# Designs tried in a protein design chat: VHH binders against q9y6x5. Part 10

Target 1, 379 residues: q9y6x5
Amino acid sequence: LPPKLLLVSFDGFRADYLKNYEFPHLQNFIKEGVLVEHVKNVFITKTFPNHYSIVTGLYEESHGIVANSMYDAVTKKHFSDSNDKDPFWWNEAVPIWVTNQLQENRSSAAAMWPGTDVPIHDTISSYFMNYNSSVSFEERLNNITMWLNNSNPPVTFATLYWEEPDASGHKYGPEDKENMSRVLKKIDDLIGDLVQRLKMLGLWENLNVIITSDHGMTQCSQDRLINLDSCIDHSYYTLIDLSPVAAILPKINRTEVYNKLKNCSPHMNVYLKEDIPNRFYYQHNDRIQPIILVADEGWTIVLNESSQKLGDHGYDNSLPSMHPFLAAHGPAFHKGYKHSTINIVDIYPMMCHILGLKPHPNNGTFGHTKCLLVDQWCI
Below, E stands for the ipSAE of ESMFold2; O stands for the ipSAE of OpenDDE; V2 stands for 0.75 times the mean of E and O plus 0.25 times the DockQ between their complexes.

## First folded at step 1 (VHH)

Design z10 (framework vhh_7zox_3; at its last look DockQ between E and O 0.09; V2 from the best seeds 0.00; counts 0 for: pae E 7.4 > 2, grease 25.4 > 24.2, placed apart)
Fold by OpenDDE, look of step 2:
Structure z10 (fold): chain B 379 residues (1-379), chain A 121 residues (1-121)
Amino acid sequence: as target 1 above (379 residues)
Amino acid sequence: DVQLVESGGGLVQPGGSLRLSCVASGFTFDDYAMGWVRQAPGKGLEWVSDIYSGGSTGYADSVKGRFAISRDNAKNTLYLQMNRLKPEDTAVYYCAKEGYDILTGYSFDYAGQGTQVTVSS
């Protein structure tokens, strides 16, 4: 049988949730498969950028989705979660579902993974759902599994996306044990439903399944605010993206704007675009604005308003609180193996290997995932 | 149209028991988590319990060990068994259907008319 792969993302599933909460279904999944305890995601640690990095193997500066909110100065276009359908934003890379879809006797399916309802390089998955947060996990799961089981050409690659525990993490904060316990229990329940559905359809033993996430969550507080209005007049710049990594488009001289912001807070680093640290791989794209503000972990950049979020993400990608996990099960993976860390861009070449696809040039290292795979030597 | 109809409320003495029922219609019952919320006199809405589509349950600390939530998907019915009732359990109890909002996460988007539960000697 041709190899098949289902990629599942639970948005904002912080890696250490696995240590601090109980996940009987997920633990069973892991027990019969593999676990990567920490995945180092890309900077900035936001939803759209990291999901696109997973499926392209590229840093944000390379695939062009550099934030959840973007602005292109040449075309004057805006990108946001409510305006993400223009292929202009996605065409700087080729995601794996497109590569797979273009192969003979193969098709791709998608349930609301970022970018999957957009024709990229004039190609769209044969089966997809338009993004709608109101659609239940069960409906998404039913569609994905139906397509995996009954499609012709066969669906060999599928994606499934769910918005939790991210939204709840924002609302309650990751340190709220009572509320987050309830939320995470539901996530585990959904994983149980996924496994059960696959078993019922006879897919469980032959389907490769990856369960992962895009980023973690850190605790925020009203006592840790950085008010930009205290440092610079709002009329001097346009805010393209806000906390915790604010993208600043100056309306006056860039240097003047920089000078007004550089000492605004001891808990915020201010970078000119050319001075952004190399380790972020967040410099070489025109969509990155002239000035970037990076708040310290747990600090929130605000204007003359108080933040209502008790949790947030987007911070330095070296912070453990920003890291998701990866679990996998199927013929391609070992059983009962745990690995400490990989980079999020490493997932792409691994998936290409599993599916027998030639990968596009990418930033991932296949060697980092060899120990997860039964057909590879682990050194 | 989504409809939720509660029943089973009433007057009981402290230490007594009640069983609430909720019949759901207008949506695929099996696909959604269901829950109970209550509003006591002069207080805000309080979450009591929920049960997910897969059968997992949650309880508020104030009712844990005393209340049991269950569902019969074949009957589109939600239940709440309330044991060892206390005066502080006095409230209007509402059956609620799970909804989701991208900004606020899981919530309840529909509720019934409610059923009055009064615990008094």
Scores: ipSAE 0.034, ipTM 0.483, lowest interface PAE 3.3, mean pLDDT 94
Fold by ESMFold2-Fast, scan of step 1:
Structure z10 (fold): chain B 379 residues (1-379), chain A 121 residues (1-121)
Amino acid sequence: as target 1 above (379 residues)
Amino acid sequence: DVQLVESGGGLVQPGGSLRLSCVASGFTFDDYAMGWVRQAPGKGLEWVSDIYSGGSTGYADSVKGRFAISRDNAKNTLYLQMNRLKPEDTAVYYCAKEGYDILTGYSFDYAGQGTQVTVSS
């Protein structure tokens, strides 16, 4: 019968947490599976963009979810509410659950993965939960496992999203070892619950499970603020996104706004859209604004003098602090194999291969994940 | 619908103790992490302490070893026991229902006006 895959995301799980804290359940998972120590995510290193890159294999400029807050200059539409279910924002790419459902005798299931409660190309996940942060991990897991066992046509692709350690990373900062150890121990316990539930239901031996994340986290401080109001008046621009990547829509001539901003802070780079570094792959989309401000790691752009966040992400994707990890277990994966680095866009073609799907054109390279898979030659 | 009502603040001498209470209504209290945040005169908001639905607790370094957070799920009530109070603890204390906004990464609800704690000799 068709292979099955469960893709699990713990939002904001910085790769080096694995080196600094103990994860007995995750280590047992890895011992009998594979670990990719660093996943190089896409720019900007934010939740919605990177979650959509995982399931499309595309850079943000190509899939259209270019930030968590967006403005489309052609249609004049705004995206800034997580409950906005307008398919317009998601329709520039085809996520893997849509492709999966186009095959005969296949269904998809989703517990809270970004985009799964939206009809994309007139196709919504066969089974899904409307996004609600208040729904417990246990309830999400109960629904996913029920759908994996009791669906016709069978669920072959399932997703499960959890908000931690991102929420706590923002609140405490990643350098708060006492509070972060508590949070990360709870996540490890949830991984233990996941494995135990799959074993109890007879799913464990035949299910491929990927545990990954969208980005990391870096320490912020009230001593590292960039006061945008000190450099430019609100009347000159519309702010589409603020920190650590500010998206500026000029109300006056673009060059005048650029000149007011270009020397605003030694800890912020100011780019005209056409001057954004090519390595970011963050230029060719109408939702990328005419001027982009990029703060240095650990610096926060504010309109006020203070910020409540002690941790943040969205920074340069070359920074190790922004990188998540990937662990996987199941019949498709080797046992006890460790790999150094892949790109986050490489996950999509690997998942398509595992499921027997033909991938849509994408920015991933299947060769980068070959060493993880039992049916492939690495060297 | 959601309502948080703080009480227990007041004037106390340095080294003294106060116990803050927060009565919650309009949501399933047992399912949510709860916390305390404070705002000192002329300063921004500072996170003080939280308690998750499972009972695990966290504290800001400035209050660690002096403050104890607890909850009574049967009474829908959150507590903050404040011991060995310092003048620097002078602030309005807000009971917070911890939330998460997927686009911004963190959110919480403040309960109205909060409760004033003044530590003065």
Scores: ipSAE 0.280, ipTM 0.675, lowest interface PAE 3.2, mean pLDDT 91
Fold by ESMFold2, look of step 2:
Structure z10 (fold): chain B 379 residues (1-379), chain A 121 residues (1-121)
Amino acid sequence: as target 1 above (379 residues)
Amino acid sequence: DVQLVESGGGLVQPGGSLRLSCVASGFTFDDYAMGWVRQAPGKGLEWVSDIYSGGSTGYADSVKGRFAISRDNAKNTLYLQMNRLKPEDTAVYYCAKEGYDILTGYSFDYAGQGTQVTVSS
């Protein structure tokens, strides 16, 4: 009777939404469990990198998903929405669902968590949904709960991914209180439906549930654009990723490209790869390009065009606006406990502990999450 | 295969009204959020309004209180009632269908030629 864990992500859920909006269902969930008020995510603060960091416990340089758009100079491969299923990109790490389902008498299930529809190390989640943003939360939840109740060998680890509030955060911006209130109210209702479904199926008391996110969101503006074409001709570089962290592959001498960019805007930091700050843990992978440009919070790098987004993420991971939260409930967790902060890479060793799995080498620190767990001494 | 056909634009004095229509085909209209985007001369695209299949609506601050979006799922038709029009509303208006990509973020996809709205004395 191994313990069971459901890992849920609501994409782009900024930590301070909990303070600035009403969440009756999520607050009930938190009251009967634990809250981590701020999760410090990994740089860059993008969707695929941070979701993979949660499930591997690794910095982006170590797991190889270094951005949502990537280029590998050795193989000449490009990672994109049309090529995100190639195991090549994912095979530099072993995510927790692979380790879990390779144990005797265990399965893993997935409703659209990034990477779960990819055969990583020739192993795909035992039960999964192919990614399709048109599939409702209710259908994702129905499949996950069906697999948790009706599988042999039993599903002991499951993931559930939802695109909001990220999609609406990009569209409206986090400061649009009216539209974001509507969006966040709907998300709270979905959390209520999740809890109610688990109770009705008899899962609630014995299933551990983590509700978290990958990053936050910051407000953008047409008044805060960095026009890259004003500073450098397109012919001097290949653009691998644009905003808010641009990835620049020089076509001419690298120092010459750097010099053209370094004074482009006071609202953008320009780094040679070897000069990327050590605190980013973002240097030691061939997929990190020779020059990166890091926009200041709320600034957008563009190519002689206006931005269509009013909110964005991907900025410096020290920014509170980039930080999600984590809430958890279940037999492994204390009840009514609040914790100020953990690192997103700490989630992986905690999950391994809950599931009785030996973690792969990782960057997380189990000690940072001990106070959340009933079987641990909290300093 | 997706077709969006906009109509109802024209010339109007400041303070006037127009009603835009969009007839959709090539997809299950009821399953998607629909919306309006616009492009003013020399500007990029600006989100104007959207409406979900259940009828919930959203508006850009620049049009709130003046524009009203609606849909008729039986007719596969999206509408935009534009009141108290200003010169700043001058643009080509495009009907848009919901689109989301996990890597690139949320956007509305448009496929029609749009309809010109010109607000001028």
Scores: ipSAE 0.014, ipTM 0.448, lowest interface PAE 7.4, mean pLDDT 90
ESMFold2 (binder alone), look of step 2: mean pLDDT 81; pTM 0.818

Design z11 (framework vhh_7zox_3)
Fold by ESMFold2-Fast, scan of step 1:
Structure z11 (fold): chain B 379 residues (1-379), chain A 120 residues (1-120)
Amino acid sequence: as target 1 above (379 residues)
Amino acid sequence: DVQLVESGGGLVQPGGSLRLSCVASGFTFDDYAMGWVRQAPGKGLEWVSDIYSGGSTGYADSVKGRFAISRDNAKNTLYLQMNRLKPEDTAVYYCARAPYEYDSWGFDYAGQGTQVTVSS
């Protein structure tokens, strides 16, 4: 029988939460598996971009999901992360579930992972749920486990996405110990439920399970606002994305807009597209706007108003506060091994190796993850 | 700096017993959880057992009821008593340290290992 893999994401699970809170169920999972303490995500450190990077192994400029809100200058199309099912946005890459279905004639299953309810290169996940945030974790888990046990051709790759702790991180901020403690305990209990369900169904010993996240979270404040309206009249540009990375489409000449913005705030970097730092790998795509503004950690870009968010993400991917972790358990993984850091794009070639799939060209490096795997030699 | 030195490995027949020891130095031993991980020939690392500073223990299902982990904080020493050994227990056994103070898990340091061979 072919190897099976379940990929689970808890949105916005900052790596250092593991050091500041107790996770008895996740700790038990890791004792018989592996932990990567920090995963260096791609820029911008947002949900849709990083979830697509996990399953394609590509930087955002290469896979085309460059933000949660996008504008394509060539086609004049607009994208929102609110149930956008136009394949146009997703077709610049081939996610692993498509490769799984086409190379091996196997099935894929998905509970809410971004892109899985969209036909990509005319291929949609064999089993999927249309995105709906109101659907419980238990219902998502019930569907995934049903599909893992009751499908022909067999489901060999499955995904499960959960919106917390991101939603609460935005609402309360990551420094609200009382509220975050409650939320993180609930997540640990969900991990316990996941493991228990897999054990009861006889899946646990033969299934590879990865638990990861797309980004972290940093504390924001009403004392750390950048008001764009103090620098430039909104009539001079179209705003494609606002905070903490503003995507600016000039209505007049680009140089004039840039000159009005470039010295507006000491807490924001202003880039012409060709001047965006190479280390971001965020330049070569029509969906990246002519001017990008990058706020410093914890600063919020606003249009002459207050912000309701006490936590946010999207910031520089070198910031530890933006980093998630990765934990894994199963026949492909060592038991009790701890690793410091991998790149989020490295997850894709590792998953391809586990499933016996030929990866599409990607930005990941298999060597970075090989020490997690039992069929590779480390110690 | 951190040093973990294992001893007590060797060749034993199936059904036999061995006691592994690990002497720790270079850190405050009783601030850390300690454990044993093993690597069988051609296999990956497998967590075997751990013990918190206060004495609470955990065991892999494959060794539960046969192995007993213990520690002597005054001597900076970790032990693994291995009973009713099976051929599948053949592995290099590594003493490992977990950073207890930050509630992080997994192991951040391991020793050089001690070979356990169970065969007739």
Scores: ipSAE 0.000, ipTM 0.130, lowest interface PAE 21.0, mean pLDDT 88

Design z12 (framework vhh_7zox_3)
Fold by ESMFold2-Fast, scan of step 1:
Structure z12 (fold): chain B 379 residues (1-379), chain A 120 residues (1-120)
Amino acid sequence: as target 1 above (379 residues)
Amino acid sequence: DVQLVESGGGLVQPGGSLRLSCVASGFTFDDYAMGWVRQAPGKGLEWVSDIYSGGSTGYADSVKGRFAISRDNAKNTLYLQMNRLKPEDTAVYYCATDLSYYPEYGLDYAGQGTQVTVSS
């Protein structure tokens, strides 16, 4: 039988939560598998961009999902609420489920992973659920396991997405140990449920399972606000995205907007598009706006108002607080191996190798993940 | 009812000069930033220069020091003085307002354009 892979994401699972809280079920999973302690995500460190980078192996400027809120100047389209189903936004890359269906003549299955309810290059996941945050983890798991066991052609690639601990990270902040402890314990219980369900259905021994996340979380405060209205009048620009990376579309001369912003706050960097640091790989796409503002860690950009968020993400991808982890178990993976760091774009070529797929050109490096795999040598 | 009418283009030798004009109607000219964008044969739109209602100006690096943008609010007219013209300046030049996007993507309010050809 061909290799099978289930890719699971717990949104906003900061890597150092593993050091500060107890995860008995996840620890049992890791004991018989592998752990990558830090995954360096792509900039901007936001949900839709990083989830699409995981499944394409591309930087945001290359796959086209450059933020959770976007404007495309060529077509004058807005991606306004992070649930836009227009294939236009997703068609700059080929995600792994599309490649799996076209190269292997196999099926893919998806429970809520961003992009899986959209036809991309005229191909949609063979089995999928339309995005609905109200659907329980248990229902998502039931559908995925049913499809893994009862499909023809067989499902060889499946995805499962869960909104926590991101939602609670925003509400309480990552420093709220009491509330975060409760949330993270619930996630560990869900991991236990996942493993038990796979064992009971006879899937566990032959299935590769990756548990990862798209980004971390940092503590925010009412004492760390940047009021954009004190820097520049609303009439000078159109706001495409606000915080912690503001995307500014000037209504007047770009230089005048830049000059009003460039020295407004010591806790914000202001970039003309061509001056965005090369290390971000965030420049060569029409959806990246002419001026980008990047707040320092823990600072929130606001429009003359308070922020309800006690935690946030989107910050510089070099920050450890923005990093998730990766754990994996299955016939492709070593047992009890710990690795320090990979790039989030490295996950895609690794997954292609496990499934026997030829990867599309990508920004990942297979050599970074080969030490995790039983059929590879690392020096 | 917004209308922008460009004029002043033509054929000129390398090193020569041309002055483009744009007459605007149908909106309160004084309240809007105005600019020039161009499209060379077989290429996309390129921003050339703009001027805010208060008089502040910007220029593309390729034309800086050679071109000068100005406006006459009493006449609802935008100007582009082009000096030391080069063959690579050959393009259709469009007058535009509401420069809230990069011109390579298209224009919200633009005229019919005026052809500038720099050839020997």
Scores: ipSAE 0.000, ipTM 0.116, lowest interface PAE 20.0, mean pLDDT 88

## First folded at step 2 (VHH)

Design a1 (framework vhh_7zox_3; at its last look DockQ between E and O 0.01; V2 from the best seeds 0.00; counts 0 for: pae E 23.2 > 2, grease 27.5 > 24.2, SAP .703 > .668, placed apart)
Fold by ESMFold2, look of step 2:
Structure a1 (fold): chain B 379 residues (1-379), chain A 121 residues (1-121)
Amino acid sequence: as target 1 above (379 residues)
Amino acid sequence: DVQLVESGGGLVQPGGSLRLSCVASGFTFDDYAMGWVRQAPGKGLEWVSDIYSGGSTGYADSVKGRFAISRDNAKNTLYLQMNRLKPEDTAVYYCAKEGYDFLTGYSFDYAGQGTQVTVSS
């Protein structure tokens, strides 16, 4: 009887929201389980890349989902929100649900985690929902729990994705306490509903549950804009991604484009691909463009337009504002244990351990998470 | 097949130092955490120290500040520098490799004969 694991992401849940807002249901979940206060995510701190890093244990350069908007020069393919289903983009890594369901007598289920509706290495999650942002959390949860309870072979790995608080964080900004309090209370109620549903269906005692997120959120402002049009004409480059990490494909000599951009703003770092700092682990993939622009925290790169976002993410992964948290509960986890920091890539080998899977080569370190687990020596 | 060959033990006076070595073969050394366990006369196995492929180290409270674990991946060799040795450190020391058991999780498996460390005056 293999252990079961449910992985849940609430998109854009900044780690310090736990200290600054009330979460009675999440705090009860934590008190009966474990908390990692800060998860250091991968650069760039965007949704698709970080969700794939969680399930592969790989840096973005290694798994190939290097941004929410990408271009591959060899195949001339573009990746975007509306064009994310081509397996080409996802096939540079093997996510945990694929490894899981290839084991004897196991299957995987998914409610809208990025990539789970794509046939990666010709393998799609055994049970899944096609992505549709209008589907309620309750319907996503109902499908997940039905699959966990009724499937043959049994679902041993399941994942569930929810768009908040990211959507509201962009709309209001993390410093809007009135609106964010309302949003975060709704999320805490959803966590309460999750736990109650699992208890009522008899799943709670034997299911391991991880609640985490992909990134945080920082405050933006109309007086913190970087206007690329004031520095360089559009005809000199193709824009692959804009803010806060712009991906620039030069149409003319790369050095000339670099020189026009390097002094554009004191609030933006401009890197030739070979000069991207090693600590980003963001260099060794053809999908990373020849020039990237990295805005300072809270600054927005624009093309001669104002921005309507009051919060954003994607910045340097050393920034605390970009860090999510991780909480977990279940038979594999200690009760009442708190840990300060792990790397987001460490989640994958921990999940493989819980599920009894041999991890693929990855960038995670099992030792960073072993103190969360009851079956490990931690002294 | 996995082989772990320990060496560097011996007789040493209290306060002395020894450096243990473990030469490994039969697996990709870089991919695994490695460690040291010991067995004192008439006692069970005691975890001493480990080192992960990423370089993180751990130590039992009884040896912290006195022992230092290291690895040379080019030579497939694990080391334990033991300083300020005490009679309580007297044991057979075994080199251990990270292993996996579905029921018990990751653990350290030993396969060698070990190397005797005796601390007496």
Scores: ipSAE 0.000, ipTM 0.104, lowest interface PAE 23.2, mean pLDDT 90
Fold by OpenDDE, look of step 2:
Structure a1 (fold): chain B 379 residues (1-379), chain A 121 residues (1-121)
Amino acid sequence: as target 1 above (379 residues)
Amino acid sequence: DVQLVESGGGLVQPGGSLRLSCVASGFTFDDYAMGWVRQAPGKGLEWVSDIYSGGSTGYADSVKGRFAISRDNAKNTLYLQMNRLKPEDTAVYYCAKEGYDFLTGYSFDYAGQGTQVTVSS
């Protein structure tokens, strides 16, 4: 039988949650599979960019989804969560579900993974759900597993996305042990439901399953605010993206705008586009704005308003608080193996290997994941 | 389709009590936090209270100790017990479902038609 792979994302699942909370179902999943304790995600550490990096193996500057909110100066187009279905934004890369879909006797399925409801390179998954936050995990899971089990041509790659614990992390902050304990308990229960469903359908032993996330969460506070209005008049620029990485489009001379912002706060770094640190791999794309503001961990960039978020993400991708985890189970993976760290772009070549797909050029390193796979030598 | 239907509003004297109800449909009620928001005449939308799927509750300072939010998952119903009502509590009260926004994170994504609460002597 051709290999099958289900990729599951729980948005905003911070890696150290595994150390600080109990996950009976997830731990059982890990016990019978593999765990990568920390995944270094891409800068900026936001939802759309990182989910697309997982499925393309590319840094943000290469796949072109550089933020949750984008602006293209040439076409004058805007990208946002309410306006994300234009293939223009996605066509700078080829995600794995498209590659898989184009193979003979294979099809792809998706439950609300970013970009899966968009025809990319004129290709869309044979089975997909339009994004709707009101749709339960159960319904998403039922559709995905039905497609994995009964489709012709067979679904060999599927994605499943869920919004928690990100939403609750924003609301309560990651340091709220009482509320986050309840939230994370529910996540573990959902993982239990997933495993049970797969077992009931007879898929568990033959299906490769990856459970991962796109980013973590850091604690924010009303005492850690950076007010841009105190440094520059809002008439001098257009804000394309705000916090914690603000994208600034100057309406006046760029140098003048930069000079007004460069010393705005000791807790914020201000970069001209050409001066963005190389380690971010966040420079070589026209969709990156001329000036980028990067707040320190736990600091919030605001205008003349206070932030209502107690948690946020998008910060420096070297921060442990921004890192997700990866767990996996199935015929392709070892049992009871733990690995310290990989890069998020490394997931793509691994998935291609599992599925027998030729990967597109990517930034991942297959060697980083060899120890997870039964058919590979551990380096 | 998501539907939220509020009821229980009315006219009461200061110091009186009301119990609001909201019946939800079109989504898995148990999986979502729910809340109440209100809009007084000439004012913006104000958060009143919320209850998480796990049962945790929150209250605005202005209603803390006077209002109690609860839910019955078996009935897909949200409640707001309002005691010791004040004239400043006069508003249209809306039942709201919480959801996820990729830009702003946690937010309300649906609300009902609202129910009028008037506190007057």
Scores: ipSAE 0.005, ipTM 0.282, lowest interface PAE 10.5, mean pLDDT 93
ESMFold2 (binder alone), look of step 2: mean pLDDT 81; pTM 0.820

